# Ledger of designs, part 1: VH-VL binders against Arf guanine nucleotide exchange factor sec74 (sec74)

Every score and structure here is a prediction.

Target 1, 130 residues: Arf guanine nucleotide exchange factor sec74 (sec74), of Schizosaccharomyces pombe (q10491r548to677)
Amino acid sequence: KVFKLGILIQNEKVRKDRLLSNREVGVILTSSQLMFFKNVYWISGLLDQLEDFKRSHSFSPCYFSPHLTSLSADYIIPLSDLVAYGDGSRIENELYSFSVKQKNQRTHVFSVTNVDELNDWLVKINFVST
Structure headers, positions and changes below count from the first letter of each chain, unless a header shows other numbers; Kabat numbers aren't used for antibody chains.
F stands for the ipSAE by ESMFold2-Fast; E and O both for that by ESMFold2, at different seeds; each is averaged over both directions (binder to target, target to binder). V2 = 0.75 x the mean of E and O + 0.25 x the DockQ between their complexes.
[cut] marks letters that were taken out.
The coordinates of atoms that the task and the answers printed are left out; those that the model quotes come from them. Centres of patches stay.

## First folded at step 1 (VH-VL)

Design e01 (framework fv_enfortumab)
Fold by ESMFold2-Fast, scan of step 1:
Structure e01 (fold): chain C 130 residues (1-130), chain A 123 residues (1-123), chain B 107 residues (1-107)
Amino acid sequence: as target 1 above (130 residues)
Amino acid sequence: EVQLVESGGGLVQPGGSLRLSCAASGFTFSSYGMNWVRQAPGKGLEWVSYISSSGSTIYYADSVKGRFTISRDNAKNSLSLQMNSLRDEDTAVYYCARDYYESSGYDEAFDIWGQGTTVTVSS
Amino acid sequence: DIQMTQSPSSVSASVGDRVTITCRASQGISSWLAWYQQKPGKAPKFLIYAASSLQSGVPSRFSGSGSGTDFTLTISSLQPEDFATYYCQQANSFPYTFGGGTKVEIK
């Protein structure tokens, strides 16, 4: 089951107070993992289709779920013992960052352009993580 | 076969313009960030510009900012570099290069390079 | 900008020699460092990423080490095909910067 899909700005920076290297990445949150896609155009197309569907008639999660579940990700982060956190603060004007971390693993840092998206990602990731 | 092939180099007068192209084949071009890297005769490598897979994020070296424009056409599997107000110092072989992602998903290097195209700025 | 300083600028070596090239960053870059090999008239070839991870297909005589500001590339037993110029590159932040290169020449 897909809980959320979107495009995040992946930060590869060593400095915690500044986001300079911004790479767009497509992200799908499922019940067991975060799936990452380098082909952001494909994810962008799916987002557009989803928004058009919502605007023209009631959203049906089942309509999109089978299509999305057949995907092969470029990389995957399991949700076991994963925590997403952020303070909603602005980084580099208009960017809001959050981090995801598993015990003894690399911290992954992502940015979004608005606070509502930040909070939605945090709530959904923490909700589905075991 | 994964390939990048540059074209568009040549001889140009100072203050002139050139447009470089890079044709990608053998991989899903729209999935990768792309870079331009140059090398002046007998000198080392200098990073010039970056464009994200979607085209929405772009960075330039200070030496070319305001004069060069990087762009991409994912439908045509092509990368471009529009070079305006060319200077003697822009004389170099220009390479296009693809971002490498390790298993973590972060780019950390350039794994595929084109053969290069030569730009000579001379009066 | 992060400045990358390579030393030596050139080294003369014989087949079978151990060659060590150093790269120093003007500020900490963790392990965000790659190494490339370039032969005359050719594009650079990707060798190492994350300071010490060997790219698939690169011979095991190549190794990288270091973190923070000081890094080394070592060729344990130089082969004829290894005579080339080697470059380090930091991937910590934009703008990306390369070292000045180290030319490994035949003695």
Scores: ipSAE 0.007, ipTM 0.553, lowest interface PAE 9.8, mean pLDDT 80

Design e02 (framework fv_enfortumab)
Fold by ESMFold2-Fast, scan of step 1:
Structure e02 (fold): chain C 130 residues (1-130), chain A 122 residues (1-122), chain B 107 residues (1-107)
Amino acid sequence: as target 1 above (130 residues)
Amino acid sequence: EVQLVESGGGLVQPGGSLRLSCAASGFTFSSYEMNWVRQAPGKGLEWVSYISSSGRTIYYADSVKGRFTISRDNAKNSLSLQMNSLRDEDTAVYYCARGKYYYGSGRPFDYWGQGTTVTVSS
Amino acid sequence: DIQMTQSPSSVSASVGDRVTITCRASQGISNWLAWYQQKPGKAPKFLIYAASTLQSGVPSRFSGSGSGTDFTLTISSLQPEDFATYYCQQANSFPLTFGGGTKVEIK
């Protein structure tokens, strides 16, 4: 089952003395994993299909079911022992950041453009994870 | 019949601005992605900008980032391109092009407008 | 960015000739490639998508082939209306990119 899909801005430190670099990544949150796609193009198409679906179906308990049968993620994070957290801090006063971390693993930092989107990702990741 | 009609081109000095418009008819505009593609005199096609069907997702070619702004009005079936800080190399015919994402084929452009000419010179 | 290279840049041909145009991507794009025809003074016209699928109304003398990085457009028997410039486009990822074009002109 897919709980959420979207585009996140991945924040990475180029070197120890360098500023964070930002890269868009496509993300699918399932019941067992976070799947990341460097080709944002595909996820962008799915998001637009979802927007069109919601607009055409008004407020009905409808399920959006995109064809995801040939998923080939560039990177996968299992949800076991994964925690998502954020303190509402902003990157360059434009983006809201949050982190995801598995026990004894590297922390991954992501950003979104508004606080509501931040809270939605945090709630859904933590709800689905162990 | 599907129609895309561009307008707003003209002669402008370097550093000036122009706003291009594309009027769409004959299809459900809000269901399609839109693009601007340009062609300098005697040169090939260059993709300029993309806007999703909802207007939520926008992309620009590196050559125009920070200077051009794409927008759409689904209620009026119109696409716009605001061009600021124009340079000599922006001289081109600008085409409005319709697209729709398909997983197996990506984003081809199935209909194009007639184009509107932008000339940047003193 | 994915760079698209077309060859030849121009070809002189006669009516009835078989014309072959090649397009090469700098990285794999599966079959997500489109072909366009542009006649002098006109907007481009959509010919082929998914590397080999003809758009409705396009004559059967046009065909496309290829996958990955190497693609070909073939016109099996050139007609007077086919003298034009042809462009390939990778439809795979942003920024969307076009080949440099191949001008098919009268010999």
Scores: ipSAE 0.000, ipTM 0.566, lowest interface PAE 13.0, mean pLDDT 82

Design e03 (framework fv_enfortumab)
Fold by ESMFold2-Fast, scan of step 1:
Structure e03 (fold): chain C 130 residues (1-130), chain A 123 residues (1-123), chain B 107 residues (1-107)
Amino acid sequence: as target 1 above (130 residues)
Amino acid sequence: EVQLVESGGGLVQPGGSLRLSCAASGFTFSDYSMNWVRQAPGKGLEWVSYISYSGSTIYYADSVKGRFTISRDNAKNSLSLQMNSLRDEDTAVYYCARSPLWFGELLPYFDYWGQGTTVTVSS
Amino acid sequence: DIQMTQSPSSVSASVGDRVTITCRASQGISSWLAWYQQKPGKAPKFLIYAASSLQSGVPSRFSGSGSGTDFTLTISSLQPEDFATYYCQQANSYPYTFGGGTKVEIK
C-alpha cells in the first residue's frame, strides 16, 4: 500500500568531508518503508498518472501495487521505530526541512518547497511508522 | 566531451521578449540540473535560474521572477529561457551552466558552462 | 540572501609569485564554496568545489582552504595562463551568490 509519492530534496551529510549534498529524489512511502529513487523523471510520470486517475474516478493506492512489487529502490529506510520531525525552520526562506531518524541510526534530512508538503510528509510518515 | 551551446541572444527594445536556447551534448542531459547565469558588461556573475534534472523544481532570482521562464526538453537535450518584459538592466551575456554530481549526489556548483549568448536591451 | 565579499578587487603579480584571494560569506556556509576562473572573453571555468577539492584537470598550483565564513584561493606559483578574474560562489542556499571577482594581472 502506497501512502504518498513525491519528490524531496535530500540534504545528507557526505562522509569524508561532512558536506551536505542537495539532490532531488523520488520518494514512495509504503506501509513498511520509504523508498528512494535517483531517477525522478519516471516518478514524475507516476505522479501525473495518479492525478489523471483521481480526476476520472476514485484513487486506489492498490493501483500501483503490482508495479511496486517489482520496483527496485536505490535506497530504502524501514519505518520501524522511525520518527519524522521538523521545527518549521526555513533554508534561506525557500525550503522547509525535516529530519527522519531511527533509534541508533543516522539522521536523514530532507527539504520541500512549501509548508503544506512538509506537514503532509510528517503526518503520513509518523502515522505509518506507528 | 561535455558541450553546452547557447543561442537566441540579440538586440531588443525595453519591454520586448527573447527566447534563449542551450543545446547540450557529450553527457546524459536528463541526469543533471541546469542553470542560467548572466554577466552584465564589465560586471560579475549573477545566477538567474535553476531547473532540476526532471524539470519539477524551478527557482528564479528575485530580479527576474515573473518575467523569465526556464524550461527543459530532456528528449532533445535542450534548455530554454523565455525572457519577457525585458529591461535595460537585463543586458548581459547569458550562460548555460550544468550542476555536477559528486559521489552520485547533486551539488549546487557549475561544472560546465556554455560560451554565452549576448542580450542587449536598449532603445 | 548570502552576500559574498572578495578581496582584493585586483592584484598585479609576476610569474612565479604566490597569489592569495580571499572570500567572505555574510553567514556560515560550511564548506559549500566553489572557485571559478574566467579569462577575458571566455566563459568561467570550474576550479575548486567544497572549498578545497580540485576539479579534475586543474593544475596542483591551485588550492583552496577555509570553512564557515572565511575562504582563500591560493596560486602557489603564478603562470602566464593564470591571468584571469577569479570568482567565489556559495552553494549553501538559494539564491546562489557570487563574489564580486578578483582580477589577477600578470606584470
Scores: ipSAE 0.000, ipTM 0.502, lowest interface PAE 18.9, mean pLDDT 79

Design e04 (framework fv_enfortumab)
Fold by ESMFold2-Fast, scan of step 1:
Structure e04 (fold): chain C 130 residues (1-130), chain A 126 residues (1-126), chain B 107 residues (1-107)
Amino acid sequence: as target 1 above (130 residues)
Amino acid sequence: EVQLVESGGGLVQPGGSLRLSCAASGFTFSTYSMNWVRQAPGKGLEWVSYISGSSSYIYYADSVKGRFTISRDNAKNSLSLQMNSLRDEDTAVYYCARESYDILTGYEDYYGMDVWGQGTTVTVSS
Amino acid sequence: DIQMTQSPSSVSASVGDRVTITCRASQDISSWLAWYQQKPGKAPKFLIYAASSLQSGVPSRFSGSGSGTDFTLTISSLQPEDFATYYCQQADSFPRTFGGGTKVEIK
């Protein structure tokens, strides 16, 4: 089951609201994993299709099943003991940042363009994890 | 073979418009952020604009903001720069360049522009 | 904006010389600095990333050092193919900014 699809800016190092690393990543939040994809265009296209689908008729949970079985993620973070957190801080006065950390693993920092999107990621990741 | 090829440069009058293109091949274009960098005759490098893979994040140098528009077509592996209200000071060789940063595959701590095109010349003169 | 100041603007050197180029940032950029080499009529070539890491294929005579605001590019024993203009570039924040360049020319 897919809980959320999106595009995030992944950054390892943020200083005084500055965005140091500017790489976009496609992200799929499932019941067990955060899956990361270099192919942002594909994720973007999938998001557009979902929006069109919901507008023309009710959303189908089974829509994702065939796509998930054929996906090869570039990187995976298991949700076991994972926590997402943020303080609403801004990067370059445009982006909102949040962090994701597993027990005894490095912290991953991400940015989004608005606070509603930030809150949605935080709520969904924490809901699914632990 | 990883390659970027610019086109669209030429001679234009002040106040005119020009569209530059950059054709990418040999890599997954949509997963890389792209830059335009220019160099005036006999001068140094000047960063012009940046666009993220999805086009969600776009930045411009103050000198071109409001006049230039960066865009990309990931289905066609192409990057564009629409230049309006051109000035004599915009005369330069324009390069497209790929961001090198990638933290998905490892813990590499590096950032820069690792692949450059050969450049296309824009001359703004009456 | 972060200003990048390179010195010297030019240096005359002979094959076998040790050449040192400096780059100063107007604020702390940690190690978010790249170095490029540009030969006349050619596009820039990526030399060094993260202030001190050599890009694949770059000869070991090139080295970078520094962090914070002060950075150095060193060529330990200049070769004929090294006569070029060198640029530093900060990758800390937008807008991205380059140093003014240092031309390494033959004596």
Scores: ipSAE 0.006, ipTM 0.634, lowest interface PAE 9.4, mean pLDDT 81

Design e05 (framework fv_enfortumab)
Fold by ESMFold2-Fast, scan of step 1:
Structure e05 (fold): chain C 130 residues (1-130), chain A 123 residues (1-123), chain B 107 residues (1-107)
Amino acid sequence: as target 1 above (130 residues)
Amino acid sequence: EVQLVESGGGLVQPGGSLRLSCAASGFTFSNYNMNWVRQAPGKGLEWVSYISSSGSYIYYADSVKGRFTISRDNAKNSLSLQMNSLRDEDTAVYYCAREGRYSSGWYGYFDYWGQGTTVTVSS
Amino acid sequence: DIQMTQSPSSVSASVGDRVTITCRASQGISSWLAWYQQKPGKAPKFLIYAASRLQSGVPSRFSGSGSGTDFTLTISSLQPEDFATYYCQQAYSFPLTFGGGTKVEIK
């Protein structure tokens, strides 16, 4: 089951200096995993397709089923022992940041452009994690 | 009618700079992803840069990363490409191209192109 | 990066001929493929998207097929205005990449 699709800005500290590097990543939240895609273009297409389905669902059979089993994620984080958290802090006074961490693993930092989107990711990730 | 009109091309020495502009009309510019695509004399098409409709997502070809900057002004219906540290291999016709929008969810297809503006980098 | 390889690089044909151009992706791109036509001194013209969907206003003699890695553009009955260079383009991932082009020239 897919709970959320989106595009996040992934933030990482640059190894040679203190500047934070960033890149856009596509993200699929399922009942068991966070799947990450460097291919943002493909995720953008799926998001548009989902919006199109919602607009016309009463005309067509009501299903939207991307074939997730055959999708090749660049990185996967299992939801077991995962926690997502944010403190309302901002990057460049424009982006809202949140962190994702598993026990004994490094912290991954992401940003979104508005607080509603931040809260939606936090609620959904924490809901499905154990 | 959809129109894209490029300007700003010219002759420049290696290491120089040029700023290309693309004036859009006939559609709601703020709803469309935009791209720059170039073509060297007698060669094929090469994608250069992408900017999303909001301006939040930007991508570059490896050959231009760190030298070129794409930007847009949705209030003025304009797309720009700032080109710094120009090299001989940047000599090409530069096209402004719009990505089509489809209710079926397809992206990355250039449904309208400008006429092109010529950039010549020569010592 | 996804490499797009077109075959042939050129083909000589006569009006009325069936012309077939192929495009191969170095990895699976599903149906994220477009075809463009370019005449000398002009900007490219959009022909086909999503591997097989004909753009509005493009003549029905043009058709596209394929999925995954192997794609074909067919012109069922070549017309004088069809002599041009044709390019495939993948839209699956960045960087967006084009094939090297196939020149359809008069015999």
Scores: ipSAE 0.005, ipTM 0.559, lowest interface PAE 13.5, mean pLDDT 81

Design e06 (framework fv_enfortumab)
Fold by ESMFold2-Fast, scan of step 1:
Structure e06 (fold): chain C 130 residues (1-130), chain A 121 residues (1-121), chain B 107 residues (1-107)
Amino acid sequence: as target 1 above (130 residues)
Amino acid sequence: EVQLVESGGGLVQPGGSLRLSCAASGFTFRSYSMNWVRQAPGKGLEWVSYISSSSSTIYYADSVKGRFTISRDNAKNSLSLQMNSLRDEDTAVYYCARVPYGDYLGWFDPWGQGTTVTVSS
Amino acid sequence: DIQMTQSPSSVSASVGDRVTITCRASQGISRWLAWYQQKPGKAPKFLIYDASSLQSGVPSRFSGSGSGTDFTLTISSLQPEDFATYYCQQANSFPHTFGGGTKVEIK
């Protein structure tokens, strides 16, 4: 089952709160894992297909689900013991950031362009991780 | 309105070449995998070629390998099929078709109206 | 290559009839099967995907069933606009292959 598709901005922190780099990454949230894709073009394509589907009502999301296990992610984060959190902080006063962390693992920081998108990611990740 | 319109068909002698084009409109062309499917007069459907959204993955039917080349121009919303060393058995109506959802699926929707290729001396 | 065999090659039917078309794959394709309708001089129309899922806009009188190697398309009450040639297609692997077609003709 796929809960959410999106593009996130991945942030790398160096020395306390300073962010070194921002890069776009494609993300698929499933019932068991977060799948990350460096090929943003490919994920952007899937998002465009989903938007096209909404406009035409021609396809079912189940078109995508049967092929999900054949997708090769660049990396994955299992949802076991994963928590997503944010405090509404902004990066350069334009992006909303949140973090995901598994117990005894490093923290991954992501950002999105609006607060509704931030809240949607937080709710869905925390819901399926429990 | 979602549309695919083929062009470039015609009459050609055996050993000749033709370039087919497919113009896409009404959807985000760059996001969809595309196919060519043909149908000989009075016969059934035969899959010809596939190209992924980024052009990184391309497949051909064994009957056309080495002779046909599929390509796309996402900036122009167009799909092409370069056909070389044409044979009598390549005579068919050629359709372009979209993979409607999920880049790894091999279903076809919509289809263009087709363009006719006749190989005869 | 996976061979797709359709039966019958043609069927004569009257409006209101139940029409059944079968499709058999030479090897297991799970549910990676689609059905298409083609009217004379026209491009094929997408009817069914995943063996049994009806495409949006397709009338409910059309239904598909099957998995593995044996598949069926059923038209529960044939209408005048349903006289056409029907094709099955496997999407399990490249090359994608179609059945030979079943022509549904007026009796």
Scores: ipSAE 0.000, ipTM 0.584, lowest interface PAE 10.9, mean pLDDT 81

Design e07 (framework fv_enfortumab)
Fold by ESMFold2-Fast, scan of step 1:
Structure e07 (fold): chain C 130 residues (1-130), chain A 125 residues (1-125), chain B 107 residues (1-107)
Amino acid sequence: as target 1 above (130 residues)
Amino acid sequence: EVQLVESGGGLVQPGGSLRLSCAASGFTFSSYSMNWVRQAPGKGLEWVSYISSSGDTIYYADSVKGRFTISRDNAKNSLSLQMNSLRDEDTAVYYCARDTYEYSSGSTYTYFDYWGQGTTVTVSS
Amino acid sequence: DIQMTQSPSSVSASVGDRVTITCRASQGISTWLAWYQQKPGKAPKFLIYAASSLQSGVPSRFSGSGSGTDFTLTISSLQPEDFATYYCQQTNSFPYTFGGGTKVEIK
């Protein structure tokens, strides 16, 4: 099952300058994995489908199941020992950041444009990682 | 001053419906996730439902799934719980509670920092 | 679902006593645990988050400890206003679950 999909801004420090490198990345949170896609256009298409689906359905819960049988992620993080963390810190006073860390792995830092999205990602990642 | 005030409780027969409301004041309601928690007479606390600040993420306790619907109106600073197909076991004081995030020890933790006074729901024939 | 078990269910104590309340999770929850105090006829009041972080304004005689599955709330020197029921809550995953409560009553 898919719990959430979206586009995040991935933040990385470059070796020499310690500057943040910002890149849009597509993300799908499933019951077992956090899947990352460099092709954000494909994820944008899925988000458009989800938005159309929501507007066609007036009841809650909203059921949406994208076609996942032929998917190939660029990177996958298993949800075992995974924690999402963020204190609402802002990057360049515009973006809200949060971190995702799996035991014995490096920390991944992401940003979103509003606090509601920040809280939604934190809650959903921690919920399914348990 | 943060205030949460519940209303809408009352006496209802099994199979009936009630709609609870929680009026929020003293803070930016649209910035906080909200929860409903209930407590049966002489019993402990039982978490009922969660709604994110935007309203997009909703969770329910298994005991109420399919019967209760949580919603919010950020323009009116109001949280609601629509309760259908009520059972004797739903008899309780219902509290609304504010969910907040706090950074500590490398993680962002959630907890219920403010609670309303509660509204009583009695399901009895 | 994560089950939270509190012990004891009740404890009779005198002013000045050290009171210890335990809470056990059926699965590891790291430090994702909060403690609440509830007086008769009143709503619960938040005391501690992240297992050990005391809310501003809560007396220093309250302390929390533990990680993983076993947690403790300690009141180092019980005061008259501390007679209440205490609840632990795991916030690690949905559904959120509370312990059954520990009633601290006057001896």
Scores: ipSAE 0.005, ipTM 0.526, lowest interface PAE 15.1, mean pLDDT 79

Design e08 (framework fv_enfortumab)
Fold by ESMFold2-Fast, scan of step 1:
Structure e08 (fold): chain C 130 residues (1-130), chain A 121 residues (1-121), chain B 107 residues (1-107)
Amino acid sequence: as target 1 above (130 residues)
Amino acid sequence: EVQLVESGGGLVQPGGSLRLSCAASGFTFSSYWMNWVRQAPGKGLEWVSYISSSGSTIYYADSVKGRFTISRDNAKNSLSLQMNSLRDEDTAVYYCAKGYRSGSYKWFDPWGQGTTVTVSS
Amino acid sequence: DIQMTQSPSSVSASVGDRVTITCRASQGISSYLAWYQQKPGKAPKFLIYAASSLQSGVPSRFSGSGSGTDFTLTISSLQPEDFATYYCQQYNSFPYTFGGGTKVEIK
């Protein structure tokens, strides 16, 4: 089951220990993992299709589901012992950051453009990881 | 930092054509929905057209369907509006407006400075 | 199409006044409503989304409220820079529609 899909800004420290890599990634949150895709256009297309579906089916149960069985994510984070957290901290006065950390693994930092999306990601990741 | 700059407006006779362009900078253009909104002299705002981030989904106001074509070039960070069979009622300032990347959040921020289209004989 | 009706079409006010602008949708739009400010000769500026959520950098004297069909924009203590035309916009369904605008002018 897909719980949420979207586009996040992934913040990673580069080797120089000074510059932060700041790139957009497509993300799918499932019942077992966070799947990351470098092809942002594909995820953007899915988001467009989902919004079109919702507007066409405002009074019907939502049956939209992307086909994931044959897809290979560029990166995967398992939800086991995963915690998502953030305090609404901002990057360059336009981005809201949050972190995800799995026990004894490195922390991954992501950003979104508004606080409602931040809260939605935090709630859904922590709900599924519980 | 985030900027939208429109161009291509001008004076044209009824039945003529114009192509408007919007140059985007300061953000990842390919990840955001884009819109055209117009405003006739002394009148309110009227939404004209929407294009999704990938270009796969397009919508038009009924007043322009069949005459206007919205398009985007994500490699060049540009949005276009091809306007054919122009009418007097198309006289307006045309604004390029940035949408949002996801969800039901379809407000516009920022807007370009606008480009003026005058249709007159 | 969803019609958006703003009232009043204009209001004369003084600095320090409380100004309220109303926006009514011809059918239910939940909270899918945005507010914009436009000064003469300038492009519109985004103020509020989701009926009541203030955009970062917008002064706290601005507030929005409402749900369904009836919405209000309030400026609690009008400042000189607030004299402008204000527009509501529904984004519940295509085509997106704007209200006719409310001009807040100096008394």
Scores: ipSAE 0.011, ipTM 0.521, lowest interface PAE 9.5, mean pLDDT 78

Design e09 (framework fv_enfortumab)
Fold by ESMFold2-Fast, scan of step 1:
Structure e09 (fold): chain C 130 residues (1-130), chain A 122 residues (1-122), chain B 107 residues (1-107)
Amino acid sequence: as target 1 above (130 residues)
Amino acid sequence: EVQLVESGGGLVQPGGSLRLSCAASGFTFSDYYMNWVRQAPGKGLEWVSYISSSGSTIYYADSVKGRFTISRDNAKNSLSLQMNSLRDEDTAVYYCARDFGYSSLWGAFDIWGQGTTVTVSS
Amino acid sequence: DIQMTQSPSSVSASVGDRVTITCRASQSISSWLAWYQQKPGKAPKFLIYAASNLQSGVPSRFSGSGSGTDFTLTISSLQPEDFATYYCQQANSYPLTFGGGTKVEIK
């Protein structure tokens, strides 16, 4: 159900591929959607609980609180015909950038502070979108 | 084409209540985050409240928290602001404003209503 | 909360003048800044987003620049329809906050 939960930095590429704006957003990747939340503190609390649960139990993180998906997102991107790709850009100090694009829709640009997180998001989004 | 029209403003005594409405037309209302922004006479702009496209996520400025309630009816293309326990400092023109991003998290406003005036006076 | 300080509070200018308005955030907002124009008795009009991007239909004489904490709005050659109050607004985090406004008035 829930494949990944985290915080992304939402960016917009402008003028020579430079990122001129960013904002933290909470993100839940499900089997059918990317769900976005403006309340990053709520997602941050859930991430802490998930890591604590994983450490204390012999369970896959994706099974923690499967009912999280019952919450209404502020914004949703369906995974049908969606592709996530990294452009190899290292943006604004230590940020790593990637894009998601649904067929005939606008490209959304996100950043993470860790290359392992970048790769994890790309792999999981593309896996589920197929 | 794309339009927001506010109504419900008026003169009210301190401690009273008013309900503001905002009618949206010319766009898919249910896809947008909505906001209320106010402006006191001769003063600058002040953000009041936010509601997500589904209505499940709501934020308020500290100055109105606990007194104002934002809500929306996507079937009727309308946004509302219920204002209780009104104070002199709530006197302002209230604007309904659409978040710039079409299903994105921007927090900037591309479409504004004409405003409705709320006067709190004894 | 992020405080937005705008200067000057007012400026007197003539048609054809270059006008520069500054906006300062109390902490870094990257480029999450918008600019609005408001004429007396009217609702604000969206001018610029992401510090430097012109909204569709806004004349090219308007430009925005800056990142982090310091931002500017420039009108390269002031026109009669540009006499108005201008506001900056940070979109980095809630609560959303506006600058105090800069009134551009005729000399």
Scores: ipSAE 0.013, ipTM 0.579, lowest interface PAE 7.7, mean pLDDT 80

